# Designs tried in a protein design chat: VHH binders against q9y6x5. Part 76

Target 1, 379 residues: q9y6x5
Amino acid sequence: LPPKLLLVSFDGFRADYLKNYEFPHLQNFIKEGVLVEHVKNVFITKTFPNHYSIVTGLYEESHGIVANSMYDAVTKKHFSDSNDKDPFWWNEAVPIWVTNQLQENRSSAAAMWPGTDVPIHDTISSYFMNYNSSVSFEERLNNITMWLNNSNPPVTFATLYWEEPDASGHKYGPEDKENMSRVLKKIDDLIGDLVQRLKMLGLWENLNVIITSDHGMTQCSQDRLINLDSCIDHSYYTLIDLSPVAAILPKINRTEVYNKLKNCSPHMNVYLKEDIPNRFYYQHNDRIQPIILVADEGWTIVLNESSQKLGDHGYDNSLPSMHPFLAAHGPAFHKGYKHSTINIVDIYPMMCHILGLKPHPNNGTFGHTKCLLVDQWCI

## First folded at step 3 (VHH)

Design i31 (framework vhh_8dlx_2)
Fold by ESMFold2-Fast, scan of step 3:
Structure i31 (fold): chain B 379 residues (1-379), chain A 125 residues (1-125)
Amino acid sequence: as target 1 above (379 residues)
Amino acid sequence: EVQLVESGGGVVQPGRSLRLSCAASGFTFDDYAMHWVRQAPGKGLEWIGNIWHSGSTFYNPSLKSLVTISRDDSTNTLYLQMNSLRAEDTAIYYCARHKTYYFRGSWETKYFDLWGKGTLVTVSS
């Protein structure tokens, strides 16, 4: 029988929350499974880019989802919440659910993972839910478990996405212990519900389950603002994305725009596209703008206004505050094993191995995750 | 009924202090950031400041030394304390509710989605 995998994301679940708050249900999951304490995500540390990196194993410059707001210089198309379903934006990579459906007579199921409601290379997830934030975790879980039990051809890969703790991390900031404690306890209860549901349906013993996230969260403040309107007049550029990584499309000479920006604040770095640090792997794509501004951790770029956010992400991917974790349980995984760090792009080739799929060329290294797996020899 | 109602305006002499109130009803007041905005006769809207759901405040730098914004979540009331009033402070004062839009892991600023009808403050001798 082919192995089955459920991939669960709790958006914005910062790795060190595990050390600062109690998670009885998640700890029971980990006790009988594996924990990777830190996952080094891709730059920029945003939701759409990192969710697509998890399922493709590619850096953002390679898979083409380079931000949550984008402009393509060649086709002159704009990406936003009003047109996120245009396959054009997603077609630079092949996500794992497409590979799962095309290599063998298998189905995929999705509860709102970014990209799963879009036909990518003319292939959409066999079962999916259109994105709607009002749909409860319980309803998403009910659909996923129904599809895992009642599908022909069988569902072998399923995804489940949940917006918390990201939404509350932005609203309250990660240092608000009272509000974050309440939110994280609720998430732990949802993990308990997930495990109980899988046990009651007879799925638990034969299903591989990965619980992970796309990024972390850092504390922001009204005392840490960079006012872009103090640096440059809006007539000189078109703003493609604002904070904490601003994407600048010049309306005049690029060097003139760069010179107006380069000394504006000690709390942001200003890069011409060609000068973006190689370690970011954020340069070789038409959707990366001619000038990128990168704010220091906890600093917010604004346009002559206050910021509503007490927490944010998108910052340098070397920052521990930007890192999520990965926990997993199931027949493919060791029990009670802890690992320090993997790269987020390493998740894709590991998942392909578990499912018996041939991975598309990717930036992950299977060797980094093989110690998690029972069928691999780890020295 | 979802509404904001400003009160406390009127005619005041230069140099005096005045406190405006904004009574919120029909929604969970402590879930929202609140703003004060004013409009002088024949001029555009001028943002005064805001107070977050956490109680943290941020002010227009031009007005910071002259105003204090506070909230009482137990009574669903927003306050604007104004000191050393000048003729230039003559305006209609509005309170407004801030809405944040959340879409598929993206946290976006949307707009001021609820406004009061305003209260007139006239500073004159």
Scores: ipSAE 0.018, ipTM 0.368, lowest interface PAE 5.9, mean pLDDT 90

Design i32 (framework vhh_8dlx_2)
Fold by ESMFold2-Fast, scan of step 3:
Structure i32 (fold): chain B 379 residues (1-379), chain A 125 residues (1-125)
Amino acid sequence: as target 1 above (379 residues)
Amino acid sequence: EVQLVESGGGVVQPGRSLRLSCAASGFTFDDYAMHWVRQAPGKGLEWIGNIYYSGSTFYNPSLKSLVTISRDDSTNTLYLQMNSLRAEDTAIYYCARHKTYYFRGSWETKYFDLWGKGTLVTVSS
């Protein structure tokens, strides 16, 4: 039987939640599998960019999903989280489900992972659910397990996306222990449900399962706002994305806009595109705007208004608060092994190895994840 | 029945203080940030400020020394305290419920999805 892999994402699951809250179901999963304590995500630390990096192994400048809001000056197209269906935005890379369907006589299945309801290089996931936040975790899991057991050609790669704890992290902030405890307890129960369902269906011992996330969460405050309207008038620029990384398209000379923004706040770095730090790997794509503003951790960029979110992400990817974790269980993985850190782009070549697929050129390093795998020699 | 009802308006002399109330019903009040907005006769809407569920407040910079917003979640009531009232503060005062929309890892803000009918404040000698 061909190897099978289920990739599960809990959006916004900050790595250090694991040490500050109890997760009995997740701990049982880890006891018989592997844990990577920190996953260093790509910049910017946002949902669409990082979910696409997981499944392509590429930095955002290379796969083209560089933000949750984008503008292309040549085609005049706009991208947003609610207007993400144009293949134009996704076609700069080949995600693993496309490779899975094209290299082997195999199917892919998806419960709402970003991009899976879009035809990419004329290939859409064999089975998929259109995004709808009202659909329960149970219904998503029911569809995925049905497709894993009852597909021809067989489903060998499946994805499952869940919006929590990101939604509650934004609403309450990660420092609200009472509300976050309730949310994280519910997530742990969902992990228990997932394991129980797979055991009941006879899938558990032969299925590789990865549980991960795209980013973490940082506490924000009404006391930490950067009011962009106090520095520059709207007539000088078009705003493509706002916070915590603002994407500025100048309507006048770029240097004049830069000079108006440069000293606006001590809690924000202002970059001309060519001056963006090399360590971000966030420069070589036309969708990255001429001026980029990067707020310091916990600071929110606003337009003469308050912010109602007490938590946010998108910040510098070197910040531990922005890091998710990765846990995995299955025949490909060691039991009871803990690893400190990998890069989020390393997940893709590891998954290709597990599935027996030839990876497309990518920014990941297979050597970083080989210690997790039973068929690899680890030194 | 989901509604907001403002009260406490009326005629007040210049330089005096006034406290407005907004009674919320039909929803879980402590789950929402709340706003105060006013509209002077023949003019557009002017945002006064807001209070988040945590008690954090933010004010229109033009008004910040003149107003205080507070809430009592046990009685589902929002308050606006106004000091040193001027003739230009004559307006209909609305409370409004802040709504956020979450979509696939994106936190979208919808400022005013529920409004009261307003309470008139007239500052006149």
Scores: ipSAE 0.075, ipTM 0.506, lowest interface PAE 4.7, mean pLDDT 91

Design i33 (framework vhh_8dlx_2)
Fold by ESMFold2-Fast, scan of step 3:
Structure i33 (fold): chain B 379 residues (1-379), chain A 125 residues (1-125)
Amino acid sequence: as target 1 above (379 residues)
Amino acid sequence: EVQLVESGGGVVQPGRSLRLSCAASGFTFDDYAMHWVRQAPGKGLEWIGNIYKSGSTFYNPSLKSLVTISRDDSTNTLYLQMNSLRAEDTAIYYCARHKTYYFRGSWETKYFDLWGKGTLVTVSS
């Protein structure tokens, strides 16, 4: 039978939650599989960009989803919640479900992974759910398992997305141990439900399952605010994205806007696009604005109004607080193996290998994930 | 019924102090940050400040030394204490709710989704 892979994301699952809380179901999953303790995500460390990097193996400047709010300077289009289904935003890369459907006579299935409800290069996931946050994890899982068992051509690649612990991480902050403990216990129970459902349906022994996340979470505070309105008047710029990475489109001379911003706060860095650090791989795309502000960890940029966010992400991808983990189980993976770190862009070529697909050119390095796989020699 | 009702306005002499109240009903008050905003005759809206559910406050820098915002979650009430009132403080004072919601992996904020009807403060010449 052809190899099958289920890719599961729990949004905002910071890697060190594994050290600070108990996950009996996830630990049982890892015991007979593999764990990558830290996944170094791409900059900016936000949901849409990193979810698309997982399935394309590309940096944000290469795949074109450079933020959760975007403006394209060439076409003058705006990306927002009202137009996230415009294929224009997603067409700068080919995600793995499209490759799966086009290279092989195989189907893909999706429960709400970002981009799966969009026709990308005229190809939409064979089975998918339109995004709706009110749909339970159980309903998403039921649909995915139904499609994995009852499809022709067979579903060989499936994705499942869940909004927690990101939503609660924002609301309570990661330092609220009482509330986060309840949220993370619920997630561990959902992992238990996932494994039980796959076992009951006879899928568990022959299915490769990856559990990962797009980013972590850091504690914010009303004592750590950067008021952009104290730096510059709204008449000088259009704000494309605010916090913790502000995307500034000048309405006047770029140098004049830069000079008003550059010394405004000791807790943010101000970059002209060409001066953005090379290590971010966040420069070569028309959707990256002429001036980018990067707040220090735990600092929130505001507009003479306030933020109720007690946790946030989007910060420098070198920060351990921004890193997720990756756990995997299945016939492709070793049992009881622990690996320290990989890059989030490395997940794509590994998944292509497992599925027998030829990867599109990407920024990942297959060698970084070799030690996880039974059919490969490490080092 | 989801509503905000301001009270405590009226005619006040220059140099005096005044405390405004805003009574919230029909929603879980302690889940929201609250704002005070004013509108002087013939002028636009001016943001005064806000208070988060934690009790932390943030003020318009031009007004910070003259006002204090507080809340009592047990009575669902927001307060604005104003000191050293001037003729230019004559305005309709509004309380407003700060709405935060989660959408598609993003935590978003919609400012001022619920407003009171306002209370008039007139500082006599």
Scores: ipSAE 0.020, ipTM 0.375, lowest interface PAE 5.6, mean pLDDT 89

Design i34 (framework vhh_8dlx_2)
Fold by ESMFold2-Fast, scan of step 3:
Structure i34 (fold): chain B 379 residues (1-379), chain A 125 residues (1-125)
Amino acid sequence: as target 1 above (379 residues)
Amino acid sequence: EVQLVESGGGVVQPGRSLRLSCAASGFTFDDYAMHWVRQAPGKGLEWIGNIYRSGSTFYNPSLKSLVTISRDDSTNTLYLQMNSLRAEDTAIYYCARHKTYYFRGSWETKYFDLWGKGTLVTVSS
């Protein structure tokens, strides 16, 4: 029978939550599987960019989803929540579900992973749910498990996306122990439900399951605001994205805009596109604007307005607060193994190996994940 | 019923102080940031400032030295304290509830989804 993989994302699950809260169901999953304690994500540390990096193995400048709000200078198109289904934005890479369907005579299934309700290179996930935040975890799980058991050609790759703990992390901030404890306990219960459903349906012993996330979360405060209107008049530029990475499109000379911004706040770095640090891999794409502002951890860029965010992400990917974890269980994985760190782009070539797919060129290194796999030798 | 009701307006002499109140009902008040906005006769809306759940405030820079916003979550009440009132402060004063929504890892801000009916402040001799 062909190998099967279920990839689960809990949006905004910061790695150190595992050390600060109890997760009895997740710990039982890890006991008979593997844990990667930190996953170094890609810059910018936001949902759409990192979810697409997981399934393509590419840096944001290479796959083209460079933020949750984008402007393409060549085509003059804008990306927002109202037009996230335009294939134009997603066509700079080939995600794993497309490769799975085109390379093998196999199906893919998706419960709301970013991009799965979009035809990418004229290929949409074989089974999918249009994004709707009102659909419960239980309904998403029910559809995924039904498709895993009752499909022809067989579903060999399935994805499941859940918005928590990101939504609550934004609302309460990660330092709100009372509210975050409640939210994280509910997530652990959902993991218990997932395992129980897979066992009940006879899927558990033969299915590879990865539980991961796209980024972490850091505490924000009204005492840590950068008012961009105090730096520069809005008539001099078009704002493409605001916080914590502001994307600035100048309406006047770029150097003049840069000079107005460069010394405005000690809590943000201002970069001309060509001066963005090489370590970010965030330069070589038309959707990256001529001037980028990067706020320091926990600082929020605002336009003479309030921010409801008590937690946020998008910050420097070297920050441990921005890192998620990865846990996995199944026939491909060792039992009881702990690994310190991998890069988020390493997940894609590992998943291709598990599924027997030839990966598209990517920025991941298969060697970084070898020690997780039973059919590989470490060094 | 979900509503905001402003009170405390009236005629006040230049140089005096005035405190406005906004009573919230029908929703969990302490879950929301709140705003004060005013509209002078024949002019557009002018944002005054806001207060977050934490009690932290952010003000229109043109008005920062003249106003203080506070809240009492135990009584579901928002306050605007105004000092050194001028004739140009004559306006209808509104309280408004801050609206945000969550979409796939994006916390998006829409400024106002619930408004009071307003309270008139007239600064005259």
Scores: ipSAE 0.053, ipTM 0.462, lowest interface PAE 5.2, mean pLDDT 90

Design i35 (framework vhh_8dlx_2)
Fold by ESMFold2-Fast, scan of step 3:
Structure i35 (fold): chain B 379 residues (1-379), chain A 125 residues (1-125)
Amino acid sequence: as target 1 above (379 residues)
Amino acid sequence: EVQLVESGGGVVQPGRSLRLSCAASGFTFDDYAMHWVRQAPGKGLEWIGNIYHSGSKFYNPSLKSLVTISRDDSTNTLYLQMNSLRAEDTAIYYCARHKTYYFRGSWETKYFDLWGKGTLVTVSS
């Protein structure tokens, strides 16, 4: 009876893959649903920050997950894989599954979406899987569909996360047509499996399904390296994050560190925190370091070493290579509608509307997604 | 026991060549890129180069003409060939491993989580 929503993320699914490869199952999904061709993500264009922006509607400076590796200047805490489940890092925002459980007294379910295995404001997803990359898409889908059909209070919001095509995008680079074709064909088959499962369980016509991603991917090369050790000695700073956005915590005078870095490479921009471009919305948080280095697209920052990555992301969010897409199907969505662009922060207020939830204050604009929805007047 | 053991160091005359070996045991050698790093007396660590299981090799540009790195995955052994040795090449030579792995939508790297004990090379007449 209450509206239901399944949010699916294929990590690192660059928008223009849809133009360069065949997706018969995804095209069938879109034919009776909606497609947003480009989603403009938040800066930095990394997995943890953008996944949290999707479910909070907030810029990174506002939700506090500002990178995949971070340091909090006030508490002196360091974010790492061993501490990523510390609620401290996630408590600067309220994600949609928490709102869903608290406002409507409904259940949420999660298969590995970042943050769903963490108690945030003392609330954890009603059903969740601890992160384990070895768990198949099929097992994640089996759990999600079981919880959607067999829960009291009913599961009204469910999430499903899959690591591809990001892992292969890093390994092969997005220009490797042979390997990327194989990977993307497997993803299309998984989308076919998802639709088939929902149809067999009688969920397909009454469930809202969003398929999206957090970022794209760009080609890197051993010919495009910025060696930070050529610019500055390690004794002058602590490195919080490296590439393609380096987070620098000075051990000496900040201006001295800045002066050593500012002209080191023509393929890197160096910013004092207060000089970070306003358009990034990446300044007002204690976890953003005093100096940030931003590599140009396709350039990798290294410490007197080679880079293993043939593809990467984290670059300027104005770059089309960093943009994912959004496709959706269900009773809330128009059929056969194509939209050019939305902001990734717009997804949250749209999802709150579909579920009948009052959104927390956020950076999204509901008007940007109105034309996707059947219960809204599209001008 | 998880370990790296360097061998082949010693006293060598200027202009000569020397080959160092690093024997790996107790772990899956093929999962790791292998590095050579040296430390001259009273100096910091200097990265020489690395080699991936794929055979891809990368060198410190200042040392590229002096050295060649290779590996034999069937014997879990890493090699460093040095040519035209100079007095400034006197150092303790270490092998080290690194692994890049995918964790929760994030590529993580563990640089030099295991080092050998080092082998001393002295270039002297």
Scores: ipSAE 0.045, ipTM 0.418, lowest interface PAE 4.8, mean pLDDT 90

Design i36 (framework vhh_8dlx_2)
Fold by ESMFold2-Fast, scan of step 3:
Structure i36 (fold): chain B 379 residues (1-379), chain A 125 residues (1-125)
Amino acid sequence: as target 1 above (379 residues)
Amino acid sequence: EVQLVESGGGVVQPGRSLRLSCAASGFTFSSYAMHWVRQAPGKGLEWIGNIYHSGSTFYNPSLKSLVTISRDDSTNTLYLQMNSLRAEDTAIYYCARHKTYYFRGSWETKYFDLWGKGTLVTVSS
């Protein structure tokens, strides 16, 4: 029987929430499995880019999902919520469910993981749900477990995505202990439901389960705004993405736009594309704009208006506030092992190893995750 | 019927204080963030500030020391307290209901989806 893996994402689950709140169900999961305390995500620290990095093992410049809003300079296409199902945006990489279906002739199942409702290299997840935020966690879980038990060829890779705590992190901010406590307790209850459902269905002992996230969350404020309209007139550029990383497409000379922006605020860095720090791995793609603005942690870029966000993400990936965690349980994983840090791109080659798949070329390092696995020599 | 009704406007002397009210009906007022916006004669809309369902307030930095926004969820009423009124505060004042959307890790404020008809404040010499 082939090994099976369920990959679960709770969007925006900042790593240090584990230290500041009680998670009895998640702690029971970790006690008999592994915990990676910090996962260093890719830049920019946003949902679509990082979810695609988890399943491809690639930096954003390599897999092509470089933001939640994009413009491709070569084809002149725009990426928005109305056309995020265009395969063009997703075809610069091969996600693990495609490899699983084509390489091993097995099925994949997906409950709303970004990209799974898109045919990528003419291959769509064998079973999937079209994205709909109104669909409950229970309904997503019911479909995933049904597909894990009743598929032919067998479902060996399954994904489950949930929007919290990200939605509440934006609304209340991560420092709102009363509201965040309620939200995080509900998430812990959902983890308890997940484990109980897998046990009831006889899946628990033979299924590898990874619980992770794409990024963290930081506190924002009306006292920390960067008004782009005070720097430059709208006639000089097209705005592709705004905050906290602004993507600027100049309508005039690039140097003139850069000069108007570079001295505008002490709380953002302004980069010409070729000057973007190498450590971001955010340069070599036609979807990265000629000028990028990067706000300091907790600062919001606005266009002569207020921001209603009390929390945000997208900031520098070196910031601990941007880091998620990874917890895992199953036959592939040690019991009761804690690891300090891995890179988010390391998850893909580890998952390929667990499933017996040959990984496509990627930016991850298998050695970084060896200590988590029972069949590996840890040094 | 879902509606917002502003009241409390009128002619007021410079240096005086004035409190505007906004009565909400037809929706769960306590679940929404609410805004105050004004429009001076011949000018565009100027955002004054907002109050979240939690009671947290945020203000236009240019106006922060001059205004206070509060709410009474038991009476479904939003308030704007204005102090030290100046001739430049002459405007039509609107209350508006906050509209956001969330899409896969993107939190956006799209627009104000419900507006009152406004109340005129004239600060005369």
Scores: ipSAE 0.038, ipTM 0.444, lowest interface PAE 5.1, mean pLDDT 90

Design i37 (framework vhh_8dlx_2)
Fold by ESMFold2-Fast, scan of step 3:
Structure i37 (fold): chain B 379 residues (1-379), chain A 125 residues (1-125)
Amino acid sequence: as target 1 above (379 residues)
Amino acid sequence: EVQLVESGGGVVQPGRSLRLSCAASGFTFSRYAMHWVRQAPGKGLEWIGNIYHSGSTFYNPSLKSLVTISRDDSTNTLYLQMNSLRAEDTAIYYCARHKTYYFRGSWETKYFDLWGKGTLVTVSS
């Protein structure tokens, strides 16, 4: 029978939460599996970009989901909540569920992972749920486990997405120990429910399960605001995305806009597209705007108003506060192994190996994940 | 037609409470964060607060104790409850749709892509 993999994302699960809070169910999962303490995500450290990097193994400039709000300079299309299902935005890469369905006549299943309700290269996940934030974790899990047991061709790749702890991280901030403790305990209980459900259905022993996240969270404050309206008048540019990475499309001379922005705040860096640091791998795509502003950790860019958000992400991917973790269990993985760091783009070639799929060209390095796998030598 | 329509404004006495409604049509209301914004005569826009599709609310600190924002996704309606009204609360009140993304969107932006026509609230005898 072909190998099976369930990929689970808890949005905004900062890596150091594991050290500051107790996770009895997750700890039991890790005891018989593997833990990667830090996953270095891609820039910008946002939900859509990083979820798509996990399943493609590509930097944002290569897969084309470069932000949660985008403008394409060649086609002049806008990516917004009203057109998130346009395949145009997702077609610059081939996600693993498409590869799974096309290479081996297998099925894929998805509970709300970004992109899974979109036909990408004319291929949509075999089973999927349209995004609806009101749908419980239990209902998402019920659908995934039903599809894993009752599908022909068999479901060999399944994904499950959950919005916490990101929603609470934004609302309360990661430094609110009381509220974050409650939220994280509930997540640990959901992990316990997941494991028990898989055991009851006879799936646990033969299923590979990865639990990961797309980014972390940093504390914000009313004392750390950058008012863009103090820097430049609205008539000079079109705003494509605001905070903490602002995407600026000039309506006048680019150099003039750059000069108005360059020294406006000591707490943001202003880049012409060609000057964006090479380490970000955030330059070679028509959806990256001519001027990018990058706020310092914990600083919020605003338009002549106060911000009430207490937590945020999107910042420099070298910041530990932006890093998630990865835990895994199953026949492909060692038991009780702990690893320090991998890149988020390394997850894709590892998953392809587990499923016996030939990966599309990608930015991941299979060697970085070898120590996690029972069929590989750790050098 | 994609639109927002505010209602519930009028003349109200100081110290009283008032609830405003915003009826949304032509789009999937439950997927969007929504804002309340006001403009007093001869003054600029003042942000009151927002509610995300998750139900999470954020308020202008100067107004936090005086207002409550809620939503009913089954009726595509946004509400603003105002308590202890003052003469300074006299303004045109607008609801506005937050520009957000498919998966909860960006908490980083207070970008508005759709506005109502507004409803006038006058606090006086």
Scores: ipSAE 0.007, ipTM 0.234, lowest interface PAE 8.8, mean pLDDT 89

